# VH-VL binders against p38371: the designs that were tried, part 19

Target 1, 215 residues: p38371
Amino acid sequence: CNFEQPETNCFVQESPSWAVKYDVVDSPKDANGDECTTTAPLVELMGVYKYVNPETGAAQLALRPATLASRAIADTTTTSADQTSLGSLDTEPKDHGFCHANDFAPAFVNVAASDTAAANTIRYEFTNVRVYSAAVAPGTQFTGELKYTSNGCTSSYVMRAVWPPAPCDTASTEPAENCGVGSGLNPEFAVVCQPTSATGTTGYCVPAGDIPSFK
Key: E = the ipSAE of ESMFold2; O = the ipSAE of OpenDDE; V2 = 0.75 times the mean of E and O plus 0.25 times the DockQ between their complexes.

## First folded at step 4 (VH-VL)

Design s02 (framework fv_romlusevimab)
Fold by ESMFold2-Fast, scan of step 4:
Structure s02 (fold): chain C 215 residues (1-215), chain A 122 residues (1-122), chain B 108 residues (1-108)
Amino acid sequence: as target 1 above (215 residues)
Amino acid sequence: QVQLVQSGSELKKPGASVKVSCKASGYTFTTYAMNWVRQAPGQGLEWMGWINTNTGNPTYAQGFTGRFVFSLDTSVSTASLQISSLKAEDTAVYYCARERWSGDYVYAFDIWGQGTTVTVSS
Amino acid sequence: SYVLTQPPSVSVAPGKTARITCGGNNIGTKSVHWYQQKPGQAPVLVIYDDSDRPSGIPERFSGSNSGNTATLTISGVEAGDEADYYCQVWDSSSDQYVFGGGTKLTVL
């Protein structure tokens, strides 16, 4: 027979991929307080997973950024656990519909030196993560804060995430290809296509405003 | 050498249970997701779901909730599929397949097990 | 549920080019993967992310994906290419992988 893990009222859509957008709060600075140029991605995919201890009912949330997963290929010193940020998660939503997740361990990767680049540590530090878990959109949008360090540059962001991770093209006139009807997203969500690069048009549909992001 | 080696064929009666195992070698088990795929005789490939090898959390496709359970034993780098209350319609070859984690999002199954034939007959 | 449509069979003469299509609503916005399966064997990945080849797959295998149709192209077809071919996408709206019904390639 099968044993089912207990459910909590803080539902989170588990998926190897959510689309996450980062909006800068504090621009990149090095250890001397001088400006530098290395930033978090404009958008990336992120693994989102939930644990519930069947004996205690305690819940945890795990976040695994795609940037760490891709750079792990060049890293022989960190493990999947180091590259995944694990925090606590409420079992009941607050009155405003959010489930809070706190006490995240840093996620990081040590990228080895190459012919074109020096060795580098990429670190993600998540705080104030809040998953929207009201009946109208249970566990398919979240927000939080990110402190990102890479190439000695530290910057901070508000992150806003949505499931499912719908690919998009800002140049397309087809609604399904530009975060509209047929894209796979809830039609009531306020979303916009965020390209993966400053010069390109292809990317992922991300929340257009504060979470919960509705039309 | 990267390999996924599955357990041998099974012949079962309706109502019995079966456990199919998939042992990984040649890579770090917890850095790749493990997917399960079914193929009924003469039919195409059907995705059943996946399990996160780092967290142990399974995700099932809609047709495979209830009687189907994905599990792990990370100490021996093995993923398992258990099917309870077997029906004749469960007769199929069951494959495990790994999925690479990448920021480029190659959601492709690059290494497959050889398959385990499960036959359910009276 | 999202549906991928493949022709059930394609026949091609040795040395010619075979084209196997995979139809789906706005499939051009998705990443398409292709698998080759020979009788009694496990599937083998031959194309991933629309057009990329895994190490060891000959250059005669190529892929494309735009609009409502993805295509696996096999140029200079050899007898050893005879197999069933399956396309696959991740459907983010249902959080699942979807396979096409498969195409049997016959080399005559």
Scores: ipSAE 0.000, ipTM 0.412, lowest interface PAE 20.4, mean pLDDT 85

Design s03 (framework fv_romlusevimab)
Fold by ESMFold2-Fast, scan of step 4:
Formats: sequence, C-alpha cells, structure tokens
Structure s03 (fold): chain C 215 residues (1-215), chain A 123 residues (1-123), chain B 108 residues (1-108)
Amino acid sequence: as target 1 above (215 residues)
Amino acid sequence: QVQLVQSGSELKKPGASVKVSCKASGYTFSNYAMNWVRQAPGQGLEWMGWINTYTGNPTYAQGFTGRFVFSLDTSVSTASLQISSLKAEDTAVYYCARGRSYGSGDLWYFDLWGQGTTVTVSS
Amino acid sequence: SYVLTQPPSVSVAPGKTARITCGGNNIGGKSVHWYQQKPGQAPVLVIYDDTDRPSGIPERFSGSNSGNTATLTISGVEAGDEADYYCQVWDSSTDHVVFGGGTKLTVL
C-alpha cells in the first residue's frame, strides 16, 4: 500500500486497518439504568482516513469500526457514510504534539432480524479523539473515548489505537508473534497483545499505556 | 444479480495508454472496497491495490505507482484502472474484485470478481 | 514482506482426497482465504476465514489453519475440481493483500 502525505501539519496514517483497544469506563446499562451484558469488542480493526477541503484547508477525520463494516452485510438501511464516524481535525498540532478531533457524527448499523437473531442497532459515538503527530510517531497512535450502544445497552470506554496493526498470540514464545522484535511495529512503541476474545490467545498488538505509548 | 462487469479486451502498442472499467450492480457500491488484481500469462495472481469507494482514495501496492491510476465514478457505480506509457510487461488479464471489509484486514477476501479484461501490449 | 508458500502442483486420483498446503510464518494467527481458478476464468472464492464456505460451494471443500500451515482439503475429488488454487491473507504490517503462488491440481 502507498501512503500519501497530508495537506496539513496534523499527520495521520491513513489505512483501512488500525488496531484499537477499548478499556471500559462505565459498564453497560440499559435505558432504565439497569445493568446489562452487551459490550464493545476487546479489540478490533478500524479504518482511519483524513479529508482536507482543498479550498479552505479544513481537515476531517473519519473512523470506520470493523464491527460496523462487517455487520453492514445484514443492513439495507444505512450506507458507508452512516457506518463511518466523521469529525473535525485540527490543522496544526497543539502543545505536546496532539491533533484534536471533535464533533464526530455517530456511526451505526441497523442489523436486520435473521432466523437466529433479533433486529439490533449498533452505534459508535466518538469524543475527545487525539492523534499523536510528533516526528517520532507521526500520526501512528491515537486515543479517544467511545460510547457504545448495542441491544439497548450503553457503555463507555477509553480507546487507544496504533498503526500498523500486528497480529499476535499471547501463547507464543516467539517475540515477533507476541508484539516484540520483528512484529512489524516500531520497536520503541510500548505494545501488548490483546486477544479478540476473553478465552482465546490470538489478537492484535495494542498500546500498553497512555498515548503516546513508548518504552 | 450481484455482479462486476468489465470492459472488453484491448490491444495496444508500447507507449500508449489504456483505461479498464469495472461496473458494479446489485449491491451498495460504497459499502465495499474495490480491488485490482493482475495476472500475467502463465503467472499467478498479483494484488495491485484498492480504492476506497466511500472516500475515493486509492492505495497502490509496491510496483504499481506512477503509471497506474485507480479512479471512481460513484454516480454510475464504476471503478476504473488507467495504465499510462504501456510496456510489454503490462500484458496481463486485469481483474476487479470486491473486498468484503473496510475496517478489518483479516476479513479482506474477494467474494465477487469481474470477468477480467485482457490487455495485450505488442508492436 | 510476508510470503505464502504453496506446492506448484498436486496430483490426485478421482474419488480420493486432495490436500493443498499454504505455508506462512504464524499463518494460524491470520485468516486464510482460498480461490479456485479454471483456465480462462476469473477466480472463485471457495473458502473464507479459514473454514467457511460461500453458498454454492460443495461440502467436500474444507479448510483448516494452525501454526505455520493452512490446508485446503477436497474430499471425493471430481474431474471438475481440476484447477489452480490460491491461498490469500492480509499482511497487517503493510496493509496489503498477499497471494500464494498457486497450486495446480491435476485429477488423474
């Protein structure tokens, strides 16, 4: 894949795949405030894209979760635009090397009922997204907050993301297969393998600490 | 009737340009990535890159920059591949193929293929 | 860059089981997809996400993936299965698709 240079000083690595980890802040609650069980994924891939208005220079950041992209097959009522969250993006980094992205439109999919499952709306609402855009890691790590709603359950998370996504296996003793040397990530990044399921060992390398996550 | 229909075969001289089109029907065009795959005579499948049908942004594999251009006309659900300054080495069958997922690379497989467009470059 | 290794050819008698391998470093941690291509035709997806069959693909086609080897298994092979078979993964380190070199299945 080729990567184009951005038209602004806020650099973002455009890719159909970034690895994103969600750490729960508020556990799932339904509309009545009662506990429920539907949560966001432990980790998923996410499309990350930057748009720049050629006349004004205004920048936008687009986030498309893999969960919405994959469930779109069962949705005839929403489009790629609805399944992609678009927000504003700073044109220049602020103090400490961060470019802020705000005012994200919700991304969602209306999954139709099937023979095995009831109809369901899955909704992602992103806020306080900050892309680290300093020379040592230009647009390859970001953090933000997610409000996730599915099956009437709403929960909130801190998300931390890194590019490139590197597959991993927590059961492997080979460094290249467990987010170490040879994994494809910048060796100065502090990363850890996050399985895609609570009972499995395979997943993706994700930031181990607060963004920017360095050793 | 979900399908991808490509333009007809082309016979070109070295130095000419060619444009191959791929028209989608039966599904929402912007919900899937459009990929280009080349196959030289007697050779295997070679991924050239993809274009994001929602944003219009192309991504090229190594070796397919400069002379190769991916483009879209979303109003008619059509993706196009243009090759400039044709060389004999560009002789191949060019396929468009639908990618299933934008956000998950592991689920990037091709469940729908165009019939292929043969491009022959000879004097 | 990530490389997938397939044997260039596999021969099998009619009615027997063919096994086509796809080797890659820690390929068991990736999702492997398989395509069938007959002469003069576009490739056809026969297995996706390691084990799943698209609608219309016979149950005699199956896939597995663990460790460093993914395998496409065709039981009760028929003359009509004679084709080139390609495995494919996504290389997340470079965000690109990787195809194996292809295996020609001969039914003899």
Scores: ipSAE 0.000, ipTM 0.448, lowest interface PAE 15.7, mean pLDDT 86

Design s04 (framework fv_romlusevimab)
Fold by ESMFold2-Fast, scan of step 4:
Structure s04 (fold): chain C 215 residues (1-215), chain A 123 residues (1-123), chain B 108 residues (1-108)
Amino acid sequence: as target 1 above (215 residues)
Amino acid sequence: QVQLVQSGSELKKPGASVKVSCKASGYTFTSYGMNWVRQAPGQGLEWMGWINTKTGNPTYAQGFTGRFVFSLDTSVSTASLQISSLKAEDTAVYYCARDRIAAAGDYYGMDVWGQGTTVTVSS
Amino acid sequence: SYVLTQPPSVSVAPGKTARITCGGNNIGSKNVHWYQQKPGQAPVLVIYDDSARPSGIPERFSGSNSGNTATLTISGVEAGDEADYYCQVWDSSSDHYVFGGGTKLTVL
């Protein structure tokens, strides 16, 4: 661990799973500007990976939403590359410890029609992604914006993400099960349990405030 | 649609006070910080400061302390700028502008601007 | 305080490339944003984080930032691009935004 030595490079904790929360900015609208109901998940897991070109030193950030991975079972037309959004990434942190990632390619799946549902494309477009990369939290929190399209409904969100992905239950009084001591998260992180559904209590610990989210 | 709508033009005499309002719509008001920027006639853009829409805490640039007050009414998604003891040098167009993602500490630039409020101070 | 320097004016023929510079000490370590302001209108963000384009901004707008100079480049300039252009950074030492003085782009 290099905690005593400040990170100067854009470090990102690579993992098949980070916990990501989406807070709505623009409510869902269809192509005509009319209201519709399909939204991004309240919370989901996301794969996060960093690539570096060894010749140029140029860095890239890859984001793979679990929603796309799960819907890929019904899709034979897209690949893992289509289901992963790849953007640029700063090689050094900018002011205040943030590494910016931009120019993300869209990530999507084409879900085939079934006897109960029409064909649907689920599309993620990420912008303004910033990874907090400082000694106190080296590449374990990020924020950004999402434009989400599904069932012809487009909506936008602020996303806030944390690693590791800690499962939680809002009904539990045990701190380890409700984003407290023993949950696996840095105890200085300000986190809260976000259920995966409006009617349930189980979900994942997510940042409680703006990134970097600390107590 | 995301928009910021500002109150109408004001003509004031020196020593008076003025309140400029900025009403947000089409997005969650507390998810973005609100900046105030002024532009004197024929001059460039000058940053006055900003207010954290989640906490209500204002930050003022040097030169905009004392007579200038930033405030919020989150129940109606409105930010306000009050200028007391008006001077001729306060004549300018005043803009509100949101920061993209976050409140204080996130710097993605100002992606949505109000139309501007002209404040003219003359005797 | 931190100072950004822009040329007061730049002239360019239609269809040619305009380059507007923004000078600042070690500006390459900062994130530069660019705004377009047409007469009687509010500013519009055209580039953020040195080189990223907001939705709706044509690809002929691009940005770069290194060392002591950031540059806004507008290729295939159109008459509708006539405006004042402002660069902006966050200055971490003073914890405030700083605007450049603005550059008037004239298409002749």
Scores: ipSAE 0.000, ipTM 0.578, lowest interface PAE 11.8, mean pLDDT 87

Design s05 (framework fv_romlusevimab)
Fold by ESMFold2-Fast, scan of step 4:
Order: structure tokens, then sequence, then C-alpha cells
Structure s05 (fold): chain C 215 residues (1-215), chain A 123 residues (1-123), chain B 108 residues (1-108)
């Protein structure tokens, strides 16, 4: 006889690129507890992937920061697996539509010394990741926490992410270029343009508020 | 390194007032809500409410409005619970416990607890 | 008001597996957290978000949550596990933290 195949209801939009914004919780400190200046990016792209065991239905979530991927060329000691943080993922959404992802392994890259820079390890530690999977916007927004270490500076953040990664320019008056109509995002999402640098205007559309971020 | 240290036990007469303090250390005080949980002798855990350490706004569970006041002194990372017009029914161990201010309420749990303050109300 | 139901007591022999249940209507749709409380001490978080262990909690503690029942499982029970165990959820309809009534685990 025929049995319906079990399906996981925690849908996640798989993509090599989601736009992720980090809001500081604890400012950078070195090993002695003194202030230092190295921070996580203001915004970056992140690979987001879901693995499901077809026999058991068990699910995993993988997060691969673009910062680690871009530094991989200078690193001969880590692999794509080391640069990807893998955690567990609920098979069904909890109340309010969230799928929890936990027990992430750290993602990191060991950047070799160059003529202009000392050797450096960049490490991402994700916790308390929640993917919004309710019917109105399945698997296209998530939130979580990040502990970021680089140049001996450790800092922590709340991260909020959205798919697709829509490029934007805070100096543009065209709605399609500043997270408005025609940008490619769900028009009901509340988003704002976040520049990739403190001195620039170009960046990516990111959630304007808590996940799920709606107008 | 994270610690919540509460004030010592209190023995009070009915009608008196008491103030229980909870001093936080080892983390950024304003990033975590402070919750209060009561446990009467031989009974289970009873949630009393919480105070937002960033805004100072308290939220009380049903049954804990009026005589109960949550307050903060952010300059010394301390949360306090004041109980006025004490009654014998207020005899309990009072715990402070922290919860993160950001993220989803679906995942509201207490990772660190104070050691508890015993309040005994007797004539 | 949302109610969590726990058995008042569970007895288990040393080295065996103890299972402590937490019943609630559609509790599988909520995140369940578990606390251990020894006499005269504050509660200690042993499981959060259904099945996750805080650092320092032994691997023999595990959790599950589906349908109307969440379960705390302690394998290879030791005398030091004797304590009261409480389950806890957030009830969004009342904006309240809800605790179960507690289960006294006795290791005989």
Amino acid sequence: as target 1 above (215 residues)
Amino acid sequence: QVQLVQSGSELKKPGASVKVSCKASGYTFTRYAMNWVRQAPGQGLEWMGWINTYTGNPTYAQGFTGRFVFSLDTSVSTASLQISSLKAEDTAVYYCAREKLYGDYDSWYFDYWGQGTTVTVSS
Amino acid sequence: SYVLTQPPSVSVAPGKTARITCGGNNIGGKSVHWYQQKPGQAPVLVIYDDSNRPSGIPERFSGSNSGNTATLTISGVEAGDEADYYCQVWDSSSDHVVFGGGTKLTVL
C-alpha cells in the first residue's frame, strides 16, 4: 500500500546569499577585558543551507559567512566545512511560526600572515537561531545570536537576516534601489538599506525590526 | 563568571515591609531581563513577573500587583523586590533569575538564578 | 490558563533510565525547558528549547517534545540526580511563564 512521505514543515530558503545585519550586544573586548576595535561586519552575505536525512527526517541548518569564504584563499589550514557552521534544526515550527536551530559548531578561518598584516583567526559562534517558517513568509527571515572573534577581539550581536539579498544605496531616491517597490523583496517586509561600510552608501536591504519584520 | 547574589534572609512581623535585592555581575546588566520567582515552603515554583533592565518597566503576573514592586539601580547592576503590608502567605524563598531581552519569547528560560532569599512572616 | 502536568514522583534504580513527563495541550508547538532543584538550593537549568543541554550538564540528560507530552530522560541515573524537576514554557496567550508542578525523582 501507499504511505504519504513525511515532510518537514520547517522550510528554509536555501541560497548562497542572504543579507545579514548584526546589532551589537557586547562591544569588542580583548582577552584582558580591555576595549578593542575589531567588530563583525555591519552587513554581510551568508550562505544558508538545509540538510534533511530522507530516511529519518532529521534536519540540519548550515550557515556560511561571506567574510569567512572570502578569506579562504589566504588560508591553507581550513576547509569549506570549517568555514561553515552546522547546527540542528526543528522539523516542525513552534508556536509563532519559528523553527529553532541549535548546537552550532564554530565556523572559522586562519588567515596567514602577509607583508602587510599579521596572522589572524576569524571565528563565528552562532546560538539561538530561529527561522521564521509561518505560511505568510516561509523560510525567508531568521534571527539569532553571534559571538565574533577577530584580531583577539571578542564581541556579541543579535543577527537578523532576510532573503533575497537585495542590493541598495542609501543615497538613491529610486524605490527599487533603496529597498522599496521593485527591489525584489516581499513588499510586506519591513526593510531598510544597511551600507557595508561606515563611509559608504551601498549595501543590502535588511530587516528593519524584530523577526518577523513586516510593515 | 555570571553571578546573581541576593540579600540575606529576613524575619518580619505582619504589616511590615521588606526589600530583597539581587546584584548582578559578569555580564552587561541591561541586556537581560530580571525575573522574580517565588517558592512557598513545600510548594513549586511560581513566576511573579519581570523588569526590563533597559527601560525600567516592570510587568507583574496576576496576583502580584499592588503590594509588590520591582525596581532597578542600574549604576550598581542591582534589581530589587519590595513587598509591603506583609502577610503570613508571603512566607517563601524569593529568587531572581535572568532572561535575555532580545529574541523570541517562545524561548524564554532562565540560565542563571540567584541563591534565593528566605522571607519569613510571623507574629 | 495554560497548565503543565507532571507526575508528583518517579522512582528509579541506580544505573537505570528515568523518564519525567510534562503534559500540556499541544505542548509540541511550544519550547520546553527543564530545571533541577536540590533541597535548599536554587534551580539549575538542565535542558532548554526541548532538547539542548547547557554547558556542564552531563550527556545522560536529554529531552524531547511532541504532541501533548514533553519528556526529560536521565539515563544511567546516579544518586546525585535525586532532586525535584520542573518543566517550563512561555504561554503567549497570557504573556506568562508557566511552570509544571514538579516531579520528585527518588533513586533507590
Scores: ipSAE 0.000, ipTM 0.480, lowest interface PAE 15.4, mean pLDDT 86

Design s06 (framework fv_romlusevimab; at its last look DockQ between E and O 0.45; V2 from the best seeds 0.00; counts 0 for: pae E 9.6 > 2)
Fold by OpenDDE, look of step 5:
Parts: sequence; C-alpha cells; structure tokens
Structure s06 (fold): chain C 215 residues (1-215), chain A 124 residues (1-124), chain B 108 residues (1-108)
Amino acid sequence: as target 1 above (215 residues)
Amino acid sequence: QVQLVQSGSELKKPGASVKVSCKASGYTFTSYYMNWVRQAPGQGLEWMGWINTNTGKPTYAQGFTGRFVFSLDTSVSTASLQISSLKAEDTAVYYCARDKSYYGSGDYYGLDVWGQGTTVTVSS
Amino acid sequence: SYVLTQPPSVSVAPGKTARITCGGNNIGRKSVHWYQQKPGQAPVLVIYDDSERPSGIPERFSGSNSGNTATLTISGVEAGDEADYYCQVWDSSSDQVVFGGGTKLTVL
C-alpha cells in the first residue's frame, strides 16, 4: 500500500532566544547537604538549535543558556561548545507531539577569580527534555529538568520554555506588553509574565502551566 | 483501583441528543487526557478525540466536529461526551479511555484504562 | 491522513506463535501501541511504546517495530488469546490518534 504522507519531523524553532522559566523542585544544597542560596535564574533567554546528520538522519538538540554564556566573558578556559548543552533528539514526535531529547552534556563556565569573588564553576545539566512538535504548535514549546550548580550550590528545576521570547511588564496594562495580543506569541498559548527578579516587574512571557501550555 | 465507569445504554430517536458520562476513580483525574473512541457494530475502533482534563481543551478527530462535544466536571472526576442531532450512523459503542498526560511526563502514552463502553442506539 | 493496515485475520494453532502485523509509512519512527479486544468487552492495552508490557500482561505478548511494519507477537497462543487486535499510533502531522483496522486472531 502507498502511504503517501509527508514525513513528520521533530521541528524545533531554532533561535538564539527562547524564554525559559525554571521552577524549583529541590532547594539549593551544597556538597554537604546544607542549605545554600544560589539558584538558577527565574527566567532567562536560551539559544536553541537543532542539528541533523545528513547521512544518518540523527538529530541533536543544543541548549545555550544566555546567562551562562554571558558569564563566559570571565572564562578563558571553556569554549562555546562547553557553554552549550548538546543532546540527542528524536527524529519524529512519538508521544503526544513530543520529541524527546536526552543525554545532554553539561554546559558550564569557569568564572575566574576576581578581586571581589572567588573562582566559580556554573553548570547546567539538562535531562528529560521534551520538545512539543505537534502540528498545532510545532517546536515552540519545550520542557525538561535542570540541575543547576553554582559555587558548589546545587538545585533542581522544572524547565518550561516558549518561543518567541516576548518581553513583558507585569505593571503594564497593555496586552502587547503583558503577554497578550500583540506580544507575538501564539494566542492559544497560556503564558504569564515572569519578571527576571523577585522584586521587578519586567521579564519575559513564559508558559503559565505545564508544557504544552495552552489556553 | 484505577477505573473508568461509563453511563448506561441509550436508545434515542434521530435528531435527539445524548450525553455519555465517564467517571474516573483511583487516580488523579486531571493528570491524564481522556480519549473517546467509537466502535460501530462489527467495526473497528475509531478515535473521536481527546480532552485535556487539566485545561478542558478538547481536540476532535476529523469527522467528529460540530455535533460532538467533550466536557468535564472535574469536581466529580467525570468526562462527558454529548452528541447532538443524532443519526442512525451514530449507533455504536462509545468508550472513554485514559491516556497518559504529557504534562511533565516523559513516558510514552497508551490508552491504558478503558471504560466499559456505552451503547448508543439511534433508531426510528 | 495516516493509515495503519492490518491483516483482517490471522489463524494459529494452540501453542504456536501468532504474529500480527501493522503496516504504516515509516511506522518504525512512531510509537506503536496494541490493544486486545474480546467480544463484548472493552479493549485492553497489551503493548505500548512498541514493546513494553503493561502490568498483568503475560510475557507471551511482545512487540517490535521497525521500518514500515510493527508486529505483535503472541507466543504459546492459548484459546483465551482469541480476540481482535488493534494497533495504534499518534500522527503528529494531523495530531490524530490512528487505529489500525483490527485483526481477528483465531485459535484453531
């Protein structure tokens, strides 16, 4: 029988900027199990790229956290590759529109010591990344888990991401500035403005619920 | 015990409406998609669509738009299928079936829990 | 739309191995699920994600999926295995769940 149907791919919107939210699962602990205070950003931008081997068809997903990359300016030991987490990616959605990405290499930077701060290694470890690539919203949302370590302080998060990265202000009543109409986001997406700080009002629109986040 | 219990058999006239209910128990209702599957007499399984039990958003299969409406009452862990303007060809057994939610889950889905089915007969 | 093709019927003698195929374009790239349905009963998931068995399903049931064909294999077939079997996938292009036409397994 002739099954003439276009092959589906794990489409991923490639972009230097996704909006990514991290919700804490495990509070920060040091190597001794004691409480510490260093955490991942509340929200950050992230570069997301897909690579496909033209010979084998194997796909890879690259995640480049912007805050990590920004710290690379003080790092002369790591490369761009080190600052990017590369993992395997499914070639076709298999689970309710999700493409699974696994086996991510850690992304990290070694921040050199300064007059005011000791040397520090910041590390992102991603696991169980799932890119929503269903036809209704192909490759514009993804989720996963993050293990974040900075200054020996490790915490765990649920990661939720959406594209495009729409800036927002919780203090704004303008829909376009608060994740509404005109923001550039899919109107079917359930999103909320996440400030970059606990006290601030400006940030990025992030998924309001679990991925996929729809109204 | 995880189970889905559906409402009883229905006999309707053409043009009438019917509402089939599916009550879930033994698990968190809002953590799993609910699917509806139709099976006409002597025929195979036909997927009608699903409803997101968390958001309430329904997705209908091609051919099941318009007259078919999925709804929820989360307070009693119940999903419902309403069919309006019934036709003779709507005569079938209707199943609700649980599907793993992809929210925060990396597990591959399957319809792992089925209701016992509701027979809807449409006849003059 | 994506289509799954199953043979309408398969016959097997008791104690032998039954193989039910499910054909689909590049189905090996999809996750295939299998259901058993006995007369007058609701379907039962017997294989999910190509080869995984739900709790309570005998080891006699196994699944494989590659290329354009998924296969449900039932070893040591028993009389109680006589049923209709359906393969199922999710099609990302249409965002639809798709069932095969079903295969009637007869135990001779």
Scores: ipSAE 0.027, ipTM 0.624, lowest interface PAE 4.0, mean pLDDT 92
Fold by ESMFold2-Fast, scan of step 4:
Structure s06 (fold): chain C 215 residues (1-215), chain A 124 residues (1-124), chain B 108 residues (1-108)
Amino acid sequence: as target 1 above (215 residues)
Amino acid sequence: QVQLVQSGSELKKPGASVKVSCKASGYTFTSYYMNWVRQAPGQGLEWMGWINTNTGKPTYAQGFTGRFVFSLDTSVSTASLQISSLKAEDTAVYYCARDKSYYGSGDYYGLDVWGQGTTVTVSS
Amino acid sequence: SYVLTQPPSVSVAPGKTARITCGGNNIGRKSVHWYQQKPGQAPVLVIYDDSERPSGIPERFSGSNSGNTATLTISGVEAGDEADYYCQVWDSSSDQVVFGGGTKLTVL
């Protein structure tokens, strides 16, 4: 009655939520090359899913940013498929422990005009995505690049992601609430609390260094 | 408009020193490793090493020790290769080429932008 | 000390398919990149990460990588494809970038 997807050696922890941090590579520029101010979030939750074609064994990775999912309520022209970026995924990890994912379709929403803002497309383009799938951390960290466009501003980022998504508060002295013991993350992971805003203290635990991020 | 522009050709005597420069534009210089690749006349491509443009730390390939120095001037987005005590076997075209870095991960996607090459000829 | 082996030359008639191989121990567990170098010019990346094409590279260029052999395939070969082709990997065990010896593609 039920059909199960075939297993591959590139394990990915499927979840509606991973915590993803974006670090600026190229600051926002408009189409004329002039500076502008619209940026990707400092951190957000992201849906991560893996699909395997049962006939061919080919694997795919799907990334669904929470920012796009949230803005979809103002969009009547895109679908859940448009708000999810689907790319290829290796079936076997490389000898350095990474499974490479490529050929991502853009994910986007078309936000309708309102009395306070013009119509706008928010677009995510992912490239060079690498899921760490070694025995010490099977499919629970990944890295990649993001090209983000919103309000005519394009900027680029390195993204580093971890599962599970652990909420945190930089103002808390409790280790469990500031990415330490009891937070739910693998204690060998090097993680730090990243607030969701520049002025706030609450956010999510994210990798502190390059993937794989270990102490 | 991403590009790497290298300094002009050099003709040197054995024992001299040479400095080849590579100026980057159109991207954030410190986000990509800079590689150096040598090609002797009629020979294939030979990797010399890379330099981490964020930290300034160089890594040299086996066989490129002592006489070869990679350096950076991040204020002008320029990487440089200095060769001291030049020998005839240093005669080659020297290329700079960028690669995406993950800082500590070592993972990257190939050399996607290349300089035009600098010919260094060492003869008496 | 990782070594990549390429045939020194490959000849192909215009419009036919050329296949250039790159041999290496367990190369299928590595990411392979391919470069085209025309006489007097800098190399150009034509395939990265085994099978991906950079923007501007024609669809007739494709790549594969499994076991001990990676292959660059050029379909519908044109005279302008005549060049030297190099494969390249990063060897994680030595932290070294390795190039193959190069293959001269001749379009007769």
Scores: ipSAE 0.657, ipTM 0.851, lowest interface PAE 1.4, mean pLDDT 88
Fold by ESMFold2, look of step 5:
Structure s06 (fold): chain C 215 residues (1-215), chain A 124 residues (1-124), chain B 108 residues (1-108)
Amino acid sequence: as target 1 above (215 residues)
Amino acid sequence: QVQLVQSGSELKKPGASVKVSCKASGYTFTSYYMNWVRQAPGQGLEWMGWINTNTGKPTYAQGFTGRFVFSLDTSVSTASLQISSLKAEDTAVYYCARDKSYYGSGDYYGLDVWGQGTTVTVSS
Amino acid sequence: SYVLTQPPSVSVAPGKTARITCGGNNIGRKSVHWYQQKPGQAPVLVIYDDSERPSGIPERFSGSNSGNTATLTISGVEAGDEADYYCQVWDSSSDQVVFGGGTKLTVL
C-alpha cells in the first residue's frame, strides 16, 4: 500500500538467560603456542541486556556469561561490571536483519588458589556480535565470536544463541523435552538439544545452524 | 580467486523455460547469500531476490513470485534460476551476485562479487 | 515500497569532480552501496556502507550519506570512469534490496 512505514529498532529480548552454544574455531593453546586442554563450556546460559542512553540515543549490548556469574559468588575482587561484557549496538538493523554489536570490553572473574589449583582468571572476549532483529523473529537469536582464556589456555569459538532457554533431554521421547512442540521455543526455529556435558543427556536447546537458524 | 561463472546465453520462444546456472569458486559457498539481478535492454538493475545458501530458502522480490524459482546444488557450489512460461518481457541479462551481509565481522559489503551475466532472449 | 532517485545523467570534463546523488526518505539512516557498470559488463562495487572502498578502487572515489541524500564523488575524473552508476540499499521494513534508477556519467 501507499503509506509510510515506521522505522524498526534493533530489538533485543532482554533476559537473564539465553542458551549459548560454542563451536571451536581455534583449539586451546597456551602462551607458548603449545596445546592445552581448558575449553569454554559446551553450552551455557547468558544474561543479555540492551541499554539506550536517553540523552544521546546510543545503544549498548551487555553479555553476562553464567560461568562468570556463578564464580562471582565467591569472588570479592571483581564487580558485576567486571563480570559483564559491554559493547556498542547499532540503532537500526543492517542487511538481512542483523544489528551489529562491537567494541566489547572483556568480562572476567578471579578464582582464588585452592589446595588443588593455582589462582586463575577466567576471561571472555567477545567480537563481531550480530543480533538477528528482523520482524519475523526480532531479537531472539544472535551469533558472534568468543576468545576464552582460563588456566593460561586460550581458545576461540563461534557462539550461537537463542532465547528462550529451553531445557531438554536427548534421552526423552516427549517433544516438549527434546526441543519440539511444547518446549516454549518458536516452532520455526531450527534447534537441537545440546547436553551440558559430553556424557550426559540433559542440556539446552541451541541453534542447529548458522544464525538465523530456521527450519 | 573468488569467482562466479554463469551459463551461456539462451535464445527461447515464448512459453518455453530456461535455467540459468551460477557456479561459485574460491570461497565457502554456503556462507554467503546469493542474489539474482535482472537488467532488461537499456534499463537499470532490478533485484529479483536472494537465496540462503545454507538452508536453500529463497526470498523473492515483489513481482517475481510464481514463474521464477531459485535453487541450489551445494555439492557443486551452484545456484540456479529457472524461468518458466517465458514472455517477451523476460528478455534481459540475468546476474548472480554474492552477498556477505550476515557471516563474518564488520559492516555491510553489498553485492561484492558478480557473475558475468547470462543473456536470455525471448522472441517469436 | 522504498524508492531511490538518481539523476538520469551527469556530464563532467576530464580532471574535474563528478557528484552523483541518490535521494531517499531518511536514506542517511541506511547503508548505501554504489556500483559502476560499463557497457556490456557486469556491475562492479565501488563504494559500500556509505563511504568504504573495496580493495582495488582508487581513493578518488568517495561517498557520503546524510539526511535524504547520499552522494558518490569522483575526483580527477578520467575517460575510463564513463559508465552507469547505481546506488543501492536494503530496506528493513519490506526486506527488499532497492536499486536507484542509475546515472549515466559522460566524460567530455
Scores: ipSAE 0.011, ipTM 0.581, lowest interface PAE 9.6, mean pLDDT 87
ESMFold2 (binder alone), look of step 5: mean pLDDT 92; pTM 0.950

